# VH-VL binders against Argininosuccinate lyase 2 (argH2), part 2

Target 1, 199 residues: Argininosuccinate lyase 2 (argH2), of Mesorhizobium japonicum (q981v0r135to333)
Amino acid sequence: ATELQRHSIPIPETWLATSIRDVENILAHGTLPVVVKPVSGSGSSGVRLCDSAAAAIAGFNSAKSVLQDQVDLPSPDILIQQYVEGKEYSAEIIAYDGKLHCLGILAKHKGPPPCFVEVGHDFPAPLLEPSLQELASFASGAVSALGLEFGPAHVEFVITESGPVIIEVNPRLAGGMIPVMLSHALGTSILDMVIRLYA

## First folded at step 12 (VH-VL; from d6 with heavy chain R99Q S102V)

Design h2
Fold by ESMFold2, look of step 13:
Structure h2 (fold): chain C 199 residues (1-199), chain A 118 residues (1-118), chain B 107 residues (1-107)
Amino acid sequence: as target 1 above (199 residues)
Amino acid sequence: QITLKESGPTLVKPTQTLTLTCTVSGFTLGSYGMHWIRQPPGKALEWLGVIWSGGSTYYNAAFMSRLTITKDNSKNQVVLTMNNMDPVDTATYYCARKQWLVGYFDYWGQGTLVTVSS
Amino acid sequence: DIQMTQSPSSLSASVGDRVTITCKASQDISNYVAWYQQKPGKAPKLLIYDASRLETGVPDRFSGSGYGTDFTFTISSLQPEDIATYFCQQYYNLPYTFGQGTKLEIK
């Protein structure tokens, strides 16, 4: 987050909460709605959009329970993040030989609030080629700013009325069917490609 | 408030290299790409190229052998370099910005006239 | 490259006249067309985007239409301050390209 800010790459305002007291203090300074999610874990597990203090406290308790059920997690902390509305996209990046390769831009479909369950993806995103270049450059810039020089990265971001915002950068292949969809569309195995990078 | 301003020489001799700087304020170059567009006197605008927010570039094929666009995000500057200038390259040079996911330009610099003459 | 062929190249009209300018694209570009006004010595000003949508702050005497390859820009009632060069731009793909412009004069 801090490294992205040093490169002037927009990210949502984000806080760390370890207790209900922390949630209350954060909400005294922040503007609702917020997204409450566990600090570690996958995708949308335990993620909740909260439009009130009561909803945020309930979301904190629910996210805490998700972390407590996962014995080997590194931290019990809960993230409270400014809600960012806009068109959501993901980018699949491979870093290799000092270069970043964007394998594709996907438009994300999420279920209704408050949980935002991932429903599906469109590949390629239904955009004109200059817009795909624009998005790919933004996503690659974020990966570069974080110093990820080798291996796969999955980047999630939102295009808002006031510009792009990075939601998440994960140094791994995307979950779900995304690697399968990309492999089929590109005519090569994405997983085999990644294995060869590490061979 | 968003501002764009081109600066650099207004007179260049044939075969010399032109270097123009676009200085921006009111937004970050890490969030927006920058485009260069020129207009020969009395003629149509010509799109030269773009440097996207992540640093990748795309150049108009008509100019790509002579054209380089670079940037320094910390200085809020985008630089156009164009080699082997010819009198036909006499034009007003603009830098421009657009909103995301569109291709039309709502922010333009004032433009700088560059004359190529011996 | 997508060519934008604009006509006429110049036009003289009286205050109050309806003025029409056309652009033809060399291929189907859906509605990805913008129209600009350029006063002498000034940078272009965006008037219309997506072929027919009016930019904020632009008077409603300006309008645009078209889809595919044929696009039209109209000033419904010409005003003295509308003396300028007008041109279209496609943004379907790179390189972005512009019409050669129409110089509009008041008789």
Scores: ipSAE 0.604, ipTM 0.860, lowest interface PAE 1.5, mean pLDDT 82
Fold by OpenDDE, look of step 13:
Structure h2 (fold): chain C 199 residues (1-199), chain A 118 residues (1-118), chain B 107 residues (1-107)
Amino acid sequence: as target 1 above (199 residues)
Amino acid sequence: QITLKESGPTLVKPTQTLTLTCTVSGFTLGSYGMHWIRQPPGKALEWLGVIWSGGSTYYNAAFMSRLTITKDNSKNQVVLTMNNMDPVDTATYYCARKQWLVGYFDYWGQGTLVTVSS
Amino acid sequence: DIQMTQSPSSLSASVGDRVTITCKASQDISNYVAWYQQKPGKAPKLLIYDASRLETGVPDRFSGSGYGTDFTFTISSLQPEDIATYFCQQYYNLPYTFGQGTKLEIK
């Protein structure tokens, strides 16, 4: 997060909490609403929009529970982010040979708050071609800023009235059926593409 | 206050390379796509290309073989390089900024007239 | 590329007249059209975007309409300061393209 800010890439203010006390301290100088999510989450699991201190604490406990089911840590890190209003998108990036290649932009369909369960994706995102290129460059720039110069990256961002905001960057392919969907649409196996990079 | 200003040679000989610099202020260059547009005297505007916020470029196919756009975010500068200039390339060259995810231009440089002549 | 055919190329009208300029796109471009005013020695100034939205600070005598392939720019009551060349632009797809322009003069 700090690295993205250094490169003037918009991100929401982000904090780490390991206890309820941390959550309370964060909210003491933060602004509601916030999004609480596990650090190593997949998809929208454990992600909650919180518009009160009580909700944030509940969100923290929920995220903690989700992580504890995946990892055996007594006090896992939980992310707290300033909520960013707008439609959510993602980009799949492949970095190799000193270049960043955006495979495409996806539009994310989420359920209602507070959990925003993912219900589907559109590929390509239903935007004008120039906008898709603009967002592809934006997402690639974020990956580059983080020094991820080799391998796949999954970038999540929200389009606000003032432009896109990065909410997450993962040094891996998107989960679920997204790689399958992309492979079908692009007429080539994305998984094989990634495997070849490491061969 | 947002400002854009083109600078570079105003006279170029045929076959030579044109290099123009757009210096911006009032905003963070790394956060916006920058476009180059030219206009021959008394003629229509012609879009040349863009360098997006992340550094990727897209060029008008008519100029792709001889056009390069680069930028230095730390210097707030965008650079246009066009090779093998010809008298037909005589035009006022503009750099322009647009808002995110729109394709119209609300901020322009004043433009710089470049004459290609022996 | 998408062609924008603008007409007329030149126009002369009297103060107070209604002025209409047309732009035809070579394909359906929805409402992704902008109109600019350009005075001699100056950069183009955005007047209309999204075919019919008036840019902030622009007098309401300027307006735009259209959707698909046919677009119209209108000055309801021509003023002396409106002497300029006007251009349409599509931003449906790259490369962005402009109309040929309409040089507007006052009789």
Scores: ipSAE 0.874, ipTM 0.949, lowest interface PAE 0.4, mean pLDDT 94

## First folded at step 15 (VH-VL; from h2 with light chain S30R)

Design j5
Fold by ESMFold2, last read:
Structure j5 (fold): chain C 199 residues (1-199), chain A 118 residues (1-118), chain B 107 residues (1-107)
Amino acid sequence: as target 1 above (199 residues)
Amino acid sequence: QITLKESGPTLVKPTQTLTLTCTVSGFTLGSYGMHWIRQPPGKALEWLGVIWSGGSTYYNAAFMSRLTITKDNSKNQVVLTMNNMDPVDTATYYCARKQWLVGYFDYWGQGTLVTVSS
Amino acid sequence: DIQMTQSPSSLSASVGDRVTITCKASQDIRNYVAWYQQKPGKAPKLLIYDASRLETGVPDRFSGSGYGTDFTFTISSLQPEDIATYFCQQYYNLPYTFGQGTKLEIK
C-alpha cells in the first residue's frame, strides 16, 4: 500500500485489524462506509460493505472465519478499506526479464451490496482497444512500483469518477476459473507459463 | 485546479530536434496518460501519440520514426521529442488529457506555435 | 487509420440562421464522435461527445446526431459569438483522427 503511495498511485485508505477493538478504533474517526475483508482469500469470500460500526464488527467476524478456514495462520488479520465506488476490473500480469506483460483485462461482476459476492468475469472486458491499453498500462505501473521482477501478478482496481484506484496487487495467479478462461482464450496454458517461469 | 502548459522553443531550424515539455498540475501522471496533438496552420488537428499512466507509449504511425514521448512523474512533466524537423512540421503543439475510458479531450494546454524555417 | 471527411470547408450564414455541418467516417465508428469549436489562437473546446451529448455549459442551440458513418452538427440559431472553426473527431480507435474543419463566417 505504502509503496504505491510513494509512486503517487491511488489506493483507498486501508487499515489492518486483529480484534474487534481495532475495528472500533478505526471507525471512531468517521471513515464509513468501509469494506471489511480477509487479508487473503478467493473471490469475495468474507467481503462485506459496512455502513455502521455494528456491520463492521459482524464483517470482521465473518472475514476472520474465512481466514481460519483457508490457512493455518496463528493470528489472521482483517483488512478494512474505505469504500470506493466504480466499475471493477482485474489484470493478469507476468513479470519476466525486467518486463511486464499484461495477459488480459477482465471486467469483474459482483453481486449486490453489502456482500459483493463475486459472480463472474468477462474476458476480454467489453471496452474499445484504446481503453484496454489505458487500463493495462495502469495495472502494469502498479506492479512495477512494487518491484515485482519475476512471476505472476493479479491486479484488482476500480475506475472512479476521479480516475483509477488500485484495490489489490497479489503476486500470484488469479483464483477461480480465471486462469482457465485466459488459457482457453489465449490458446496457451497460463499455469504452464508460470511453472516454466519457476523451473 | 487542473492545468497543462507547453513550453519550449518557438523557432527551430530544419533537421534540428524539437523538444517540448508539458507541465501539469491538479492530477498525477501515475493516474492519467498524456496526449500530444498538433495543428498545422489552416489544417486539421493531428494526434501524435500518448504516454499512458504506467509509462507505455503509442505513437501515430505517420510520426513514430521521429517521435519519442517520455515523462517524469516526480516533476509533473511529459516531454515530446521530434527529430529531423522539416518546414511541414510547423504547427501549434498541444498537450491534452482526457477522462478515463473515453477518447475525447476536455483538458488542453494553451498550445505553443513551433515554426520550422531557416 | 479511420478518415473523417468533413463538409463544407467553409460556410457563411446570417445571425439567426440554422447551420449544419457533416462528417463522414471511412468505417462504422458507432457513436464515438466528438465535435469541437476552435476560435483563432485558442485550443479546441469540446461541445458534443458520443455524437449527440452536450458538454456541460454548452448552449442548447448546439446539437449533434448520427450513428455509424454519417454525423451531423447543428447550430439552431446562429449567434455572433459562434464565429469559429468546427471539427469532428473519432475516438473509436487509435490514432484518433479529426475532420479538416469548417470555417464559419457571418454574412
Scores: ipSAE 0.584, ipTM 0.852, lowest interface PAE 1.5, mean pLDDT 82
Fold by OpenDDE, last read:
Order: sequence, then C-alpha cells, then structure tokens
Structure j5 (fold): chain C 199 residues (1-199), chain A 118 residues (1-118), chain B 107 residues (1-107)
Amino acid sequence: as target 1 above (199 residues)
Amino acid sequence: QITLKESGPTLVKPTQTLTLTCTVSGFTLGSYGMHWIRQPPGKALEWLGVIWSGGSTYYNAAFMSRLTITKDNSKNQVVLTMNNMDPVDTATYYCARKQWLVGYFDYWGQGTLVTVSS
Amino acid sequence: DIQMTQSPSSLSASVGDRVTITCKASQDIRNYVAWYQQKPGKAPKLLIYDASRLETGVPDRFSGSGYGTDFTFTISSLQPEDIATYFCQQYYNLPYTFGQGTKLEIK
C-alpha cells in the first residue's frame, strides 16, 4: 500500500488490526465509514461497510471468523480501509519478459451495503475502448509499482468522480469463475498460460 | 494552478528527429494520461498519441512507425520523439490533459511551432 | 478511423446573429462529441462536451446538440469576442479525430 502511494497511485487509507483494541485505536484517528475485510479471501466474503465503531468491531469479528476458517491463526490480520464510493472493477494482469499484459477489465456487480455481495461480472467491462485502455494502464501501473514483474496479478479498483482508486492487488489470478470467463472470451486457457510461465 | 508547457527546437531539418518536452505543474503527472496533438498552420487538429498514467502508449496509426512518447513522472515531463521529419510535419505541437475516462481535453499547453525546413 | 465532417469551413455573421455549425460523424458515436474555440495563436478552448454539456465558465450563448452521427454547435447571439475557429471532436474511439474547423468572422 505504501509503495503505491510512493508512485502516486490513489489508494484509500489502510490499516491492519489484530484485535478489537486495534480497531478502536484505528477509528480514533480515522474517519467513518470504513470497510473491514480479511487480508485474504475470495469475493466479498467477510467484507463489510461500517459506519460506526460498533459496526467496525462486528465487521472485524466477522472477517476474523472467515479468515480463521481458512487459516489456523489465533490473531489473523484484518484490513480496515477508508470507504471509497463508486463502481468497482477489476483487472487481470500477467507479467513476463519485462512487460505487463492486461488481459482485460471486468465490471463487478455487487449487492447493496453493508456486505456488497458479489452477484456477477461483466467481461469486458461495458466502457469505451479508450477507457478500457486507460484503466488497463492504470492497473498495470499499480502492479509494476509493487515490483510484481513476473506472474499473474489481480487488481481491484473503484472508479470515483475524480478517477480510479486501487483497493486491492493480489499476486495471483482472480478466484472463482473469472479465469474461466476470460478463457472463453479470449479463446485461450488463462490457467495454461500461467502454468507455462513457470514451466 | 495547472500548467502545461511544450519546449524543444522550433526548427528541424528534413529526415531529422524531433524531440519535444512537455513540462507540467499543478498536478501529479503519474496520475494522468498525457496526449500530443498537432496542428499544421491554418489546418485541423490532429491527434498523435497518448501515454497513459501507467506508462502504456497508444499511437495514431499514421505515425506509429516514427512516433514515441515517454515520460518521467519524477520530473513531471512527457517527451515526444518523431523520426524522419518532413516539411509536411510543420505544425504547432500541443500537449494536452484530459479528465479520467473522458476523451475531451480541458487543459492544453501553449503549443510550440515546429518548422521543418532545409 | 472515425471521420468528422464539419461545415461550413467558414462563415461571416453580424453581431447578435444566431450561428450554427454542424459536424457529421462517419459512424454512430452516441454523444461523445466536444466543441472547441480557438483564437489565433492560442490553444483550443473547450466549450462543449458530451455533445450538449456546457463547460464551466463558458457563456450560455454557446450550446451543442446531437446524438449518433449529426451534431450541431450554436451561438445564440454572436458577440465580437467570438471571432475564432471552432472545431468538433469525437472521443468515441481512438484515434481521436477532429473536424476540419469553421472560421467565424464578424461582418
């Protein structure tokens, strides 16, 4: 996150919490509303918009529970981010041979707050071609800024009135059916493409 | 205050390479795509290409073989290089900025007239 | 590429007159059209975007309309300071393209 800021890439203020006390301390210096989510996961599981301290604590406990179902850690890290209003998108990036290749931009369909359950995706995102290029470059720039020069990356961002804001970057392919969707649309197996990178 | 300023040679000989620099202030270059547009004297505007915020580029196909756009975010500078200049390339060259996810230009440099002549 | 055919190339009108400039796109570009004013020795100035939206600070005597392929730029009451060349631009797709321009003079 800090590295993105050094490269002038917009991100929400982000904190890590391992206890309720941490949550309280973070909120003492932060501004509501915030988004609480596990540091790792698929989709919107454990993600919650919180507009009060009580909600944030509840969100923390929920995210912790979700994460503990996946990993055996007594005090896993939970992400707390400043809420960013706008429509959410994602980009799949593959880095190899000193270049970053954006496979495309996806539009994320989410349910209402506070949980924003993912209900689907559009690929490609229904934007003008120039806008898709602009966002592809933006997402690739974020991956590059983090030094991810080899392998796949999944970038999540929100488009605000002032431009896109990075909310998450993962050094892996998107989960779920997104790789399958892309493979069908592009006429090639994205999974095989990634496997070949490491072969 | 947002400002864009083009700088470079105003006279280029045929077959030589043109190098122009756009220096920006009042905003963070790394956060915006920058475009180059030229205008021959008394003629229409012609879009040359763009370097997006992440560094990727797109060029007008008419110039792709001889046009390169680069940038240095730390210096707030965008550089246009065009090879094999010809008198027909005589024009005022502009760098321009647009808002995110729109295709119209609300900020322009003053422009610099480049004359290609022997 | 998308061609923008602008007309007329030049026109002369009197102060107070209604002035109309048209731009025709070679294909459907929805409302992704901008209009610029350019005075001699100056960079273009954005007046209209999204075919009909007035840029902040621009006098309301300027307006735009159209959708699809046919677009119109209008000055409701021509003023002396409006002497300039006007250009349309499409931003539906790359490369961005401009009309040929209309040189406006006052009689």
Scores: ipSAE 0.901, ipTM 0.957, lowest interface PAE 0.4, mean pLDDT 95
Fold by ESMFold2, fold request of step 16:
Parts: C-alpha cells; sequence; structure tokens
Structure j5 (fold): chain C 199 residues (1-199), chain A 118 residues (1-118), chain B 107 residues (1-107)
C-alpha cells in the first residue's frame, strides 16, 4: 500500500484489525463507510459494507467466524478498508524477463450490498480497445511499482468518479473460473503458461 | 481545480526537434493519462498520442516515427518530443485530459502555437 | 483509421433559427461521438457526448442524435454567443479523429 502511495498510485485506506478494540480504534477517526473482510478469504466470502461502527463490529465478528471455520487456520486478522464505489475490474498480468504482459481485463459481477458476493466475470471486459489499454496501463503500473519481476499477478481495481484505485495486487493466478475463461479465449492454457515459467 | 498548461518554444526551424511540456495541477499523472492534440491553422484537430497513467504510450501512426511522449509524475509534467519538424507541422498544440473509460476530452490546456519556418 | 466527414463546412443563420450539422463516420461507431464548440483562439469546449448526452453546464438548446454512422448536432434556437466552429469527434478506436468543422456565423 505504502509503495503504491510513494508512486502516486491511488489506494483506499486499509487497516488490519485483530480485535474489536482495533476496530473501534480505527473507526474513531470517522472514516465510514468501510468494507470489512477476512485477510485470507476467497471471492467475497465474509466481505461486508459497513456504514456504522456497530455494523463494522458485526462485520468483524462475521469475517472472523469465516476464518475460524477453516481446517488450516490462517491468521485471524481482518481487513478494514475505505469503501470505494465504482466499476470493478481485474487484470491478469505475467511478469517475465523484466517485462509485464497483460493477458486480459475482466469486468467483475457482484451481488448487491452489503456482502457483494461475486457472481461472475466477463472476459474480455465489454469495453472499447482504448479503454482496455487505459486499464491495462494502470494495472501494470501498480505491479511495476511493487517490483514484481517474475510470475503471475492478479490485480483488482475500481474506476471511481474521481479516478482509479487499486483494491489488491496478488502475485498469483486469479481464483475461480478466470484461468479457464482466459485459456478458452486465448486458445492456450494459462496454467500451462505459468508452469512453463517455473520450469 | 484542474489546470493544464503547455509551454515551450513558439518558433522552430525545419528539421529541428520540438519539445513541449504540459504542466498539470489538481490531479495526479499516476491516475490519469495525458493526450496531445494539435490543430493546424484553419484545419481539423489531429490526435497525436497518449501516455497512459502507467506509463505506456500509443501514437498516431501518421506521427509515430518522430513522436515521443514521456512524463515525470513527481513534477506533474508530460513532455512531447517531435523530431524533424516541417512547416506543415505549424499548429496550436494542446495537452488534454479525459475521464476514465471514455474518449472525449473535458479538460484542455490553452494551447501553444508553434510555427515552423526558416 | 475512422474518418469523420462533417457537413456543411460553413453555415450562416439568424438568431432564433434552428441549426443542424451532420457527421458521417466511415464505419459503424455505435454512439461513440462527441461534439465540441471552438471559438477563435480558444481550446475546444465539450458540448455533447455519447452522441446525445449533454455535458454539465451546457444549455439545453444544444442536442445531438444518431447511432452507427450518421450523426446530427442541433441548436434549437440560435443565440448570438453561439458563433463558433463546431466539430464532431469519434472515440470508438485510436487514433481518435475529428470532423473538419462547421463555421457558424450569424447573419
Amino acid sequence: as target 1 above (199 residues)
Amino acid sequence: QITLKESGPTLVKPTQTLTLTCTVSGFTLGSYGMHWIRQPPGKALEWLGVIWSGGSTYYNAAFMSRLTITKDNSKNQVVLTMNNMDPVDTATYYCARKQWLVGYFDYWGQGTLVTVSS
Amino acid sequence: DIQMTQSPSSLSASVGDRVTITCKASQDIRNYVAWYQQKPGKAPKLLIYDASRLETGVPDRFSGSGYGTDFTFTISSLQPEDIATYFCQQYYNLPYTFGQGTKLEIK
């Protein structure tokens, strides 16, 4: 987050909370609404839009419950993140030999608030080519700012009325059906491409 | 309060390299791309190219052999470099910004007239 | 490249008249058309986007219509301050291209 800010790349304010006390301290600064989500969840499991301190505490307990149900229990840390409204996209990027290659831009489909359950993705995003270039450049800029030199990166971001913001950058393949969708559209296996990088 | 201002020479000789700087305020170059557009006297606007927020560029094929767009996010500056200027390149040069995911321009600099003559 | 052919090249009309300007694209560009007003010595000003949508702060005497290849810009009741050159722009694909412009004068 700090490295992205040093490069003037917009990110929402984000905090880690381990306890209800942490939630209360974070919200004492009056930064509502926020999104409360588990650190290691997939999709939008345990994700909640909260427009009050009480809702945020409830969201924290719900997200913590999701983490505690897992066999290989991850850290109980919960993310509290400034809510940003806008159209959501993801970018699938491969870093190799000092170069970044954007394999595609996906438009995200989510269920209604407050939980925003992910319901699907469109590939390619239903956008004109200049808009795809614009999005790819923003996502690649974020990956470059983080210094990723090798392997896949999954970038999630939102285009707001006041500009773009990065939601997350993960050095991994996207979850769900995204690798299958990209493999079908591109005529080659994305998983095979990643495996060959590590060969 | 978004502003764009072009600066640079107003007269260049044929074969010289033109360098124009667009200085911006009210937004960051890490969030928005910048476009260069020119208008020869009495003629239509010509889109020259863009530098996107992440630093990648796309140039109009008619100019791409002699056109370079660069930027420095920390200085809020975008630089147009055009080699081998010719009298037909005499025009008012604008930098422009647009909102995300659209292709029309709602912010323009005032423009700077560049005359190319012996 | 997508060519935008605009007509007429100049137009003279009286205050209160209805003025119509057309642009024709060389291919289907759906509704990805903008219209601009440019006064002498000044940068273009956006009036219409997405073929028919009015930019914030633009008087409602300005309007646009069209889809595909044929687009129309209309001033419903010409005012003295509307003396300018008007032109269309496509933003369906790069390079973005502009119509040649219509110089509008008041009789």
Scores: ipSAE 0.595, ipTM 0.859, lowest interface PAE 1.5, mean pLDDT 81
Fold by ESMFold2, last read:
Structure j5 (fold): chain C 199 residues (1-199), chain A 118 residues (1-118), chain B 107 residues (1-107)
Amino acid sequence: as target 1 above (199 residues)
Amino acid sequence: QITLKESGPTLVKPTQTLTLTCTVSGFTLGSYGMHWIRQPPGKALEWLGVIWSGGSTYYNAAFMSRLTITKDNSKNQVVLTMNNMDPVDTATYYCARKQWLVGYFDYWGQGTLVTVSS
Amino acid sequence: DIQMTQSPSSLSASVGDRVTITCKASQDIRNYVAWYQQKPGKAPKLLIYDASRLETGVPDRFSGSGYGTDFTFTISSLQPEDIATYFCQQYYNLPYTFGQGTKLEIK
């Protein structure tokens, strides 16, 4: 996050909450609306847009329930993040020898607020080629700023009226059907490509 | 308030290299790409190229062998370098910005006329 | 490259007249067309985007229409401050390309 800010790459304010008191303290500083989500999870499970302190407390309890039901027992921390409105995209990037290769841009489909259930992805995003270049450059810039020299990266970001905002940069393959969709569209296995990088 | 301003020489001799600087304010070059567009006197605008927010570039094929666009985010500057200037390259040169995911330009610099003459 | 062919190249009209300018694209570009006004010695000003949508602050006497290859720009009632060159731009693909312009004079 700090490294992205040093390179002037926008990110939303994010806090960690472990109790309802943490939620109340975060909201006392007037940062509504917020998104309340579990620290780990798949898709949009336990994610909630919250316009009030009461909604945020309910969202915290819901997100905590999702974490407690996971097979792996991670820390039950809940993220509270400034809500950033706009179209959401993801980018799949392979870093090798200091060079970044964008394999594709996906448009994310979310359910309606307040839960934003992830319902699907479009590959390629339904955008003109110049817009795909624009998005790929932004995502690659974020990965470069973090100094990833080798391996896959999954970048999530939102395009707002005020410009782009990075939501997450993960040094891993995307979850769900994204690697399968890219492999079919590109005519080569994305997983095999990553394995060859580590050979 | 968003501003763009081109600066550099107004007279260049044939075969010399042109260097123009676009200085921006009111936004960051880490969040927006910058485009260079020129207009020969009395003729249509010609799109030259772009440097995207992440630093990658794309150039019009008609100019790509002699065109370089670079930037310095900390100085809020984008630099156009065009080699081997010819009188045909006489034009007003603009830097321009657009909103994300569209291809039309809502912010333009004032333009700088560059004359190439022997 | 997508060629934008604009017509007419120049036009004289009186205050209050309806003015129409056309652009034709060399291929289907859907509605990815913008229209600009450029006054002498000044940078272009965006008027219309997506073929028909007015930019903020642009008077409603300006309008645009079209889809595919044929596009029209209209000033419904010409005003003295509308003396300028007008041109279209496609943004379907790179390189972005522009019409050669229509110089509008008031007599």
Scores: ipSAE 0.593, ipTM 0.854, lowest interface PAE 1.5, mean pLDDT 81

